# Designs tried in a protein design chat: VH-VL binders against Protein phosphatase PHLPP-like protein (phlp-2). Part 3

Target 1, 227 residues: Protein phosphatase PHLPP-like protein (phlp-2), of Caenorhabditis elegans (q09564r761to987)
Amino acid sequence: QIGVSGSRGMKNKQCIRQVRVENTFGFIDGGSNSYMSSSICRFMTSYLKENVSMDIRSILLRCHCELGEEGERLGASVMIIRVHEKRLEIASTGTMSAAIARNQKLKMIINGRYEIDDDEYSRIREAHGFVDEENRINGVIGSSRQIGHFSTFPVVLPTHSYRNIQLNEQIEGLIVGNNMIWNMLSIDDLNSTFHNNRSPIVVAKKIQDQLQSYDYGGNSNILVLRR

## First folded at step 17 (VH-VL; from p6 with heavy chain Y101L)

Design q4
Fold by OpenDDE, fold request of step 18:
Structure q4 (fold): chain C 227 residues (1-227), chain A 123 residues (1-123), chain B 107 residues (1-107)
Amino acid sequence: as target 1 above (227 residues)
Amino acid sequence: QVQLQESGPGLVKPSQTLSLTCTVSGGSISSGDYYWSWIRQPPGKGLEWIGYIYYSGDTEYNPSLKSRVTMSVDTSKNQFSLKVNSVTAADTAVYYCARDLYDYGNYDAFDIWGQGTLVTVSS
Amino acid sequence: EIVMTQSPATLSLSPGERATLSCRASQDVYSYLAWYQQKPGQAPRLLIYDASDRATGIPARFSGSGSGTDFTLTISSLEPEDFAVYYCQQRSDWPYTFGGGTKAEIK
């Protein structure tokens, strides 16, 4: 069961998009650039249709490699999720996060709001990049782990996290969202919403409503998978 | 203190079925936090994962052995079992049961092992 | 299946020396790697999980590092009880596969 909700907020364009091809889901956050998210969505859709059995980690990297001229200065966060009969795979780069519901409790399994550690700082500096006071890369980029931004190489890299989760009877579902979802709502709030509503569509909608109630006016996108 | 102990015949004839049981003590097998696994080691050789069983009965087997392997769980006895059909000399090994720590695909490893039991396939 | 290759096959060292064991995967296994110690006549014991996390009760002299395809187990200063066979195991994909092992023996 699948629930999806997206909102532009007060913005004129939606820069966060989703893709679905069979049992594979794509989540693309282009930040403030709707063209980037659209372009990646188009590519991912066609590529997934033609390569349904390809490793999602490879697909994620392919999204990076197939970016055109715009990839020089633009980038995106990308998450790919594939649901198997007995396991769930997630490959993610950027600022998006995912939490799995197990035994009536949500647990973060992909944290796109990671803190830059000493090693990453060193890496960025050695690559002649910098991190500003707002934790932006080179003062403008939201994460050092993204696809695109070729001109910054090797400051920004398509480094990804991967999860291979064995599914059992205690696994109830999954929530995926862009960074602002998790900034605005606590894991406890999300947990309550998830477990108090049977329909993933309703869950996604209520999460969106909660964001609105907090006067969030930016882009948001939610994917809810429920068993 | 959780402990695992293998039990079963130490000698099996070719073409027969190898049957082993792992008894868990000091903790319940009916926990969602663990998978229960079998691993074997031929004499003087490396380790081979056979498969796992969850307390609910969900299983996953090594493809190399899938056609011959069956696992079961008895929550009332706090035990899980392994059967290997049509054994040959190649199935001679020390068989270990182990607890597989499950944490959403992370921090996953065999954290507790039985002492192992030698099963020899011989006519 | 993913093939795990350990090197060297045998490592001869003296107590107090630093031991470095290598494990390579045929495919990217990310951090889904565990290290086990097996002493003669005993069952394997978990040392490291998730490539670098020490299991409960494991001495600090044991450390794991690496990601992707190349991994290392380091014993900073060998104790007499550390002479054993060490196995790495990938847990990224079915079936779980072990390396061939590295035997640490006393010089």
Scores: ipSAE 0.028, ipTM 0.656, lowest interface PAE 4.7, mean pLDDT 91
Fold by ESMFold2, fold request of step 18:
Structure q4 (fold): chain C 227 residues (1-227), chain A 123 residues (1-123), chain B 107 residues (1-107)
Amino acid sequence: as target 1 above (227 residues)
Amino acid sequence: QVQLQESGPGLVKPSQTLSLTCTVSGGSISSGDYYWSWIRQPPGKGLEWIGYIYYSGDTEYNPSLKSRVTMSVDTSKNQFSLKVNSVTAADTAVYYCARDLYDYGNYDAFDIWGQGTLVTVSS
Amino acid sequence: EIVMTQSPATLSLSPGERATLSCRASQDVYSYLAWYQQKPGQAPRLLIYDASDRATGIPARFSGSGSGTDFTLTISSLEPEDFAVYYCQQRSDWPYTFGGGTKAEIK
């Protein structure tokens, strides 16, 4: 079962979008740009329908390569999830996070919390980029690893994280969301919401409602998968 | 301490079925925290993962061997087993059983190994 | 399937020397790599998982590094008991494949 919930918050347009084609799910976070998220969503949907067995890592890279002129200055965070009988694949660039529920506990398995370690800082400096006091790249970009931003190459790179999760009967489900959900809500609160509600639609909506209780005005979107 | 011990015939004739059992002592095979594996090493060569089994009976096998291998688990005896059908001289190897720490697959590793048992396939 | 290539095939060194063992993957395996030590006549022993994390009870002289396709096991100062065969194993894609091994032997 799946459950989704989204909100524009105080923004005029939805900048975070979801897609599903068969056993493959996509999450796209365009930051403050709704065109980027909409364009990537349409491409991913169309491409997946014609290439249902294509490696999700290749699909993610094609999302980068198919950005038009908007990709010169703008970018997006993308996460693609494919569910198999015995395995769960996740490929991600940017600031999206995922947590898996097992044995009454949630554990983060893709951490999109953006922190620049010493090696990444050195790489950015050697590429003639800079990191400001708020960890933004060249003063404006919120991740050193996401699709787009062609004009910054090789400062911002579309390199991805990948997980191939071995599933067993103790796995209960998965929660995916943009960075704000994980920054504003504790893992314990998310765990309680997941386990106190059987419907993934209800879980997703309650997480969204909890985020809004903190007076969050930006876009948010949640995907909940439940066994 | 947890220990793994392989048992089975040391000599098997071509075309027969190789059958091995791994006995777990000092711990329980019935745990959601571990997978149980067979790995083999032909003489003078490297290691090949044959497959794994969960205590529930769920398995995955190396695609190169899948048509000929079967694994099973007997939780009441604290054992898991390997069968390799239609063996040839190429199946001569030291066979190891191993415990795999479950950390969702990518961070897993074989933390405990049996001592290994040599199986020779010869006419 | 992912091919793991280890080099050198044999590493001849004296006790006290620093050993550097290489493992290369045919495609990106991220950090999902383990190292094992196999002494003559014994089963393999886990040294390193997740590229750089030392297993319980492994001495600090063993360290792992690298990501992507290129990985290194370093033994900072060889002890007599460290002369063995070392295997890497990727854990990115099933089937999880091993490298061919590097034999560390006394000069």
Scores: ipSAE 0.568, ipTM 0.835, lowest interface PAE 2.4, mean pLDDT 87
Fold by ESMFold2, fold request of step 18:
Structure q4 (fold): chain C 227 residues (1-227), chain A 123 residues (1-123), chain B 107 residues (1-107)
Amino acid sequence: as target 1 above (227 residues)
Amino acid sequence: QVQLQESGPGLVKPSQTLSLTCTVSGGSISSGDYYWSWIRQPPGKGLEWIGYIYYSGDTEYNPSLKSRVTMSVDTSKNQFSLKVNSVTAADTAVYYCARDLYDYGNYDAFDIWGQGTLVTVSS
Amino acid sequence: EIVMTQSPATLSLSPGERATLSCRASQDVYSYLAWYQQKPGQAPRLLIYDASDRATGIPARFSGSGSGTDFTLTISSLEPEDFAVYYCQQRSDWPYTFGGGTKAEIK
């Protein structure tokens, strides 16, 4: 079962989008750029329909390579999820997070909370980039790992995280969302919402309502998968 | 301490079925925190993961062996088992059972191994 | 399937020396790599998981490093008990394959 919920919040446009083709789900965050997220969404949908069994890591790289001129300065966070009978694959670059539910507990399995450690600071400096006092890359970019931003190469890299999760009957489901969901809500709050509601649609809606109760005015987009 | 002990015949003739059992002591095989595996090592060679089983009976097998391999679990006896059909000399190896701490697959590792049992396939 | 290549095949060293063992994957395995030690006539023993995390009870002289396709096990100062065969194993994609091993032997 699938539950999705998206909101512009107080903004005029949605820059965080989802796509689904068969057992494959895409989650795209264009930051403040709605064109970037919609363009990647259209490409991913079309490409997956023609290449339904393609490795999700290859699809993610293809999204990077096919950005065109807008990819010189702009970028996006992308997460691709594929559900198999015995396994769950996730490939991700950027700022989105995913948590898996098992035995009435959620565990973060992809952490997109942006943080630059000492090694990443060193890498950025060696690549002739800089990090400002607000942890922006070259003064404007919110993550050092995203697709696009070709003009910064090799400062911002499309390097991805990958998980290939063994599923068993203790696995109850998955929550995916943009970074602010995880910053504004605790894992315990999300866990309670997931386990107190059987419908993934209700779970996704309640998570969105909780964000609004904290006066979050930006975009949000939530995917809930449940067995 | 949790211990794993392999048991079964040391000699099997070609084309027959190799059958091994691993007995778990000092812990429960019924825990959802662990997967249970068979690994083999031909004499003087490296290690090959044969497959794993969860206490519910869920399995995955190495694709190279999948057509000939069956694993099972008996939670009442605290045991899990391996069968390899239609064996040849290439199946001669030390067979190990091992415990894998479940951390969703990627961070897992074999933290407890049995002592191993040599199975020779010969006429 | 992912091929794991270990080098050198044999490493002849004296006690007290530093040992550097290499493991290379045929494709990106991220940090999903374990190291095992196997002494003659014994089962393997877990040393390192997730590329660099020491298993419980493993001495600090053992350290793992690397990511992606290139990984290293370092033994900072060899003890007599460290002369054994060492295997790496990737945990990125099923089937989870092992390297061919590096034998550390006394000179």
Scores: ipSAE 0.576, ipTM 0.841, lowest interface PAE 2.4, mean pLDDT 88
Fold by OpenDDE, fold request of step 18:
Structure q4 (fold): chain C 227 residues (1-227), chain A 123 residues (1-123), chain B 107 residues (1-107)
Amino acid sequence: as target 1 above (227 residues)
Amino acid sequence: QVQLQESGPGLVKPSQTLSLTCTVSGGSISSGDYYWSWIRQPPGKGLEWIGYIYYSGDTEYNPSLKSRVTMSVDTSKNQFSLKVNSVTAADTAVYYCARDLYDYGNYDAFDIWGQGTLVTVSS
Amino acid sequence: EIVMTQSPATLSLSPGERATLSCRASQDVYSYLAWYQQKPGQAPRLLIYDASDRATGIPARFSGSGSGTDFTLTISSLEPEDFAVYYCQQRSDWPYTFGGGTKAEIK
């Protein structure tokens, strides 16, 4: 069962988008650039239509390369999820996060809000980038691990996290969302919402409602998968 | 503490079926936190993962052995078993059972091993 | 399958010396790597998991590092009991595969 919810909030542009091709889901957070998210969605969709079994890691990197080929200066956070019968794959770069529900407990498996470690910090500095007080790269980029951002190369790299998760009877589902979802809502809150509602659609909607209740007026996208 | 112990015939004739059982002590096999695995090591050689079985009976096998391997679990006896059909000399090895941690679909490593049992395939 | 290559095949060192063992994956295995120690006649013992996390009861002299395709097991100061065969294992994709092992022997 699938629940999807996207909201533009009070903004005029939709900068966070989702794609779905069969059992593959894509999340693209273009920050403040709607064109960026749209373009990446187009790329991803094209790749998946060409080959629905294409490795999701490859898709992510190909999107990165295509941005470069098109001369794009900006970038995006991207998460790709592929659901198999017995396993779940996630490839993620940037600020997107995902959590697995198992035995009535939600656990984050991809954390797009990770802290920059010393090595990464050094790398960024060596590349003549900087990290501001809000952990933004060069004061504007949400993560040092994103696709695109060729204008800042090599400060931002398409380094991605990958999970190959074995699914069993104890796995209840998955929640995916952009960073603001996780900033505004605790994992416990999300856990409660997930387990107190059977419908993933309802779960997604409630999460959106909760965001609104906190006066969040930005873009948000949520994917909820339930068995 | 959890302990694993392999048992079964140490000698198997070619073309016959190798059968081993791993007995788990100090803990329940019916735990969702673990996959129960078999690994083998030919004499003087490296390690080869054979497969795992979950307490529910869910299995995954090494593709190289999939056609010949069957695992089963007996929760009442706190045991899981391995069968390898149509054995040849190449199947001569020390066979280990091991515990594999399962955490929300992630894997860490084989943290507990049996002592291993040598199975020789010979006429 | 992912091929794991360990080097060197044999490492001859004296007690007290630093040992550096390498493990290379044929493709990116991220941090899904474990190290095992095996002594003669014994089952492998888990040393390191997730590339750098030390298993319970493992002495601090053992450390793992690396990500992606290149990994290293370091023994800061070899003890007599550390002379054994060491295996790396990728746990990124099925089937799990082991390296060929590095034998640490007394010089």
Scores: ipSAE 0.229, ipTM 0.736, lowest interface PAE 1.8, mean pLDDT 92

Design q4
Fold by OpenDDE, fold request of step 18:
Structure q4 (fold): chain C 227 residues (1-227), chain A 123 residues (1-123), chain B 107 residues (1-107)
Amino acid sequence: as target 1 above (227 residues)
Amino acid sequence: QVQLQESGPGLVKPSQTLSLTCTVSGGSISSGDYYWSWIRQPPGKGLEWIGYIYYSGDTEYNPSLKSRVTMSVDTSKNQFSLKVNSVTAADTAVYYCARDLYDYGNYDAFDIWGQGTLVTVSS
Amino acid sequence: EIVMTQSPATLSLSPGERATLSCRASQDVYSYLAWYQQKPGQAPRLLIYDASDRATGIPARFSGSGSGTDFTLTISSLEPEDFAVYYCQQRSDWPYTFGGGTKAEIK
């Protein structure tokens, strides 16, 4: 079962988008760039249709390469999820996070709000980038791990996280969302919402409503998968 | 301390069914944290993963053996079993049962093994 | 299936020497790689999991490194009991597959 919810908030642009091709889901966060999210969404959709069995990690990399081929100077966060009968695969770059529900508990499995460690900091500095007080790269980029951003290469790289999760009866579902969802709502809140509602559609909607209740006026997008 | 022990006949005739049982001691098989696996090793050769079974009965088999392999679990006896149908000389191997640790999608490895049991397929 | 290739097939060294064993995957297996040690007549023993984490009770002289397709098991100083066969295993995708093994033998 699938539930999705997207909101532009008070913004006039949609910078976070989702795609679905069969059992593969794409999540694209273009930050403040709606064109970026739309462009990647279009490409990913077409590419997925033509390459249904391709490794999702490779697909993510192909999205990165495509931006380069197009001469794109900006970038985005991308997460790809493929659901098999007994497995769940996730390839992720950027600021989006995913949590799996198991035994009435929500556990983060992809953390897009990772802290820059000493090695990553050194790498960024060596590449002549900097990290500001808000942990932004060069003062404007939300993550040092994103696709695109060729204008600042090699400061930002498409370094991805990968998960291959065995699905058993203890696994109840998955929540995916952009960074603001996880900033505004605690894991306990999300856990409660997920387990107190059977419908993933309702779960996604309630999460969206909760964001709005905190006077968040930006873009948000949520994917809920429930077994 | 958790221990695994294989048991079953050491000799099987061609075309018959190989049957083995793994007995788990020192811990419960009815844990959601583990997958229970079978691995075999022909004499002088490498290791081949056969498949796993979860305490609920959920299974995954190696595609190379899927058509001939069946696993089962008996939580009351703290055992899980392997059956291989229509055996040939190629199925002669030391068969190991092992514990596969599972941590919310993070896989460790086969951290505990049985001592293994040799099964010879011969007329 | 993912093919795992180990090299060299045989490694002849003396006690006290450094051993370097290689494992290559036919495709990216991320960090989902384990190393096992097997002595004659015994079951394999887990040494390393997640490419670089030592299993419980494994001496510090054993270390794993690598990601993606290339992995290395290093024994900093060989002890007499370390002469055995070593296997790598990818755990990225079904079916799990093992390398052909590297035999560390005494020179």
Scores: ipSAE 0.024, ipTM 0.650, lowest interface PAE 5.4, mean pLDDT 91
Fold by ESMFold2, fold request of step 18:
Structure q4 (fold): chain C 227 residues (1-227), chain A 123 residues (1-123), chain B 107 residues (1-107)
Amino acid sequence: as target 1 above (227 residues)
Amino acid sequence: QVQLQESGPGLVKPSQTLSLTCTVSGGSISSGDYYWSWIRQPPGKGLEWIGYIYYSGDTEYNPSLKSRVTMSVDTSKNQFSLKVNSVTAADTAVYYCARDLYDYGNYDAFDIWGQGTLVTVSS
Amino acid sequence: EIVMTQSPATLSLSPGERATLSCRASQDVYSYLAWYQQKPGQAPRLLIYDASDRATGIPARFSGSGSGTDFTLTISSLEPEDFAVYYCQQRSDWPYTFGGGTKAEIK
């Protein structure tokens, strides 16, 4: 069972998009740039349809390599999820997070919350990058790990996280969403919403309602998978 | 204190089926927190993961052995078992059962091992 | 499948010396690597998981480091009981494969 929900919030354009080709799901967050997310979405859809079994890590790298001139200044967060009978694969670069539900508990398995630890701060400084008081890279970029941003190389790198999750009968589902969902809602709130509602569509919509109750006006996009 | 103990014949003839049982004591096999595995080690060689089983009976096998291997679990006896069909001399090894603490696959490791049992395949 | 290559095949060292054991993966395994110790005639024992986290009861002289394709197990000062065979295992992609082992032996 699949439940998806996307919202522009109060914005005129949707900069966070989803892709689905068979058992593979993509999330693309272009920040404030709708063209970037739309372009990556089109490429990923076409590439997956021709290469349905291609390794999701290779697809993510290909998305980076195919950005063209827009990739010099602009970038995006990308998460690719592939669902198998006994396994769940996730490849991610950027600011999106995923949490898995098991035994009435929700646990984050990909943490896209942007936190600069000492090692990353040192790496950025050695690459002649700059981190401001708002944790922005070179004053404008919201993550040190995204696709694109070729002109900053090697400050922003397209390196990815990967999980190959072993599924069993205790796994109840998965919640995926852009960074703001996880910043504004606690894991306990998300856990309650997931477990108090059987329909993944209802779960996704209620998460969006909770964002609105905190006066969040930006884009949001939520995927809920449920058994 | 959880302990694992392998049991079964130490000598098997070529083309026969190798059958081993692992008995779990000091804990329950019927826990969703663990997977149960068989690993083998040919004399003087390294380790090979054969496969794992969950207490519900769900399995995954090493592709190199999948066509010849069956695992099962008997929760009433607190045991899980391995069968390897059509054995040859190449299947001579010490066979270990092991517990894998489930942390979604990537952070797992074998935290408890049995003592191992040597199985020799010989005419 | 992912091939794990351990080097050296054999370390000949004395008690009190520092041991450095290498494990290399044929592709990125991130931090998803475990180390095991096997003494003669015994089952393996878990030392390290997630590249650097010590298992319960493992002395502080054992440390793991590395990520991606290159990993190291370090024993800061060898004790007599540390002379054994050491195996790495990747947990990134099924089937989860072991390295060929490094034997630490008394010089």
Scores: ipSAE 0.635, ipTM 0.858, lowest interface PAE 2.1, mean pLDDT 88

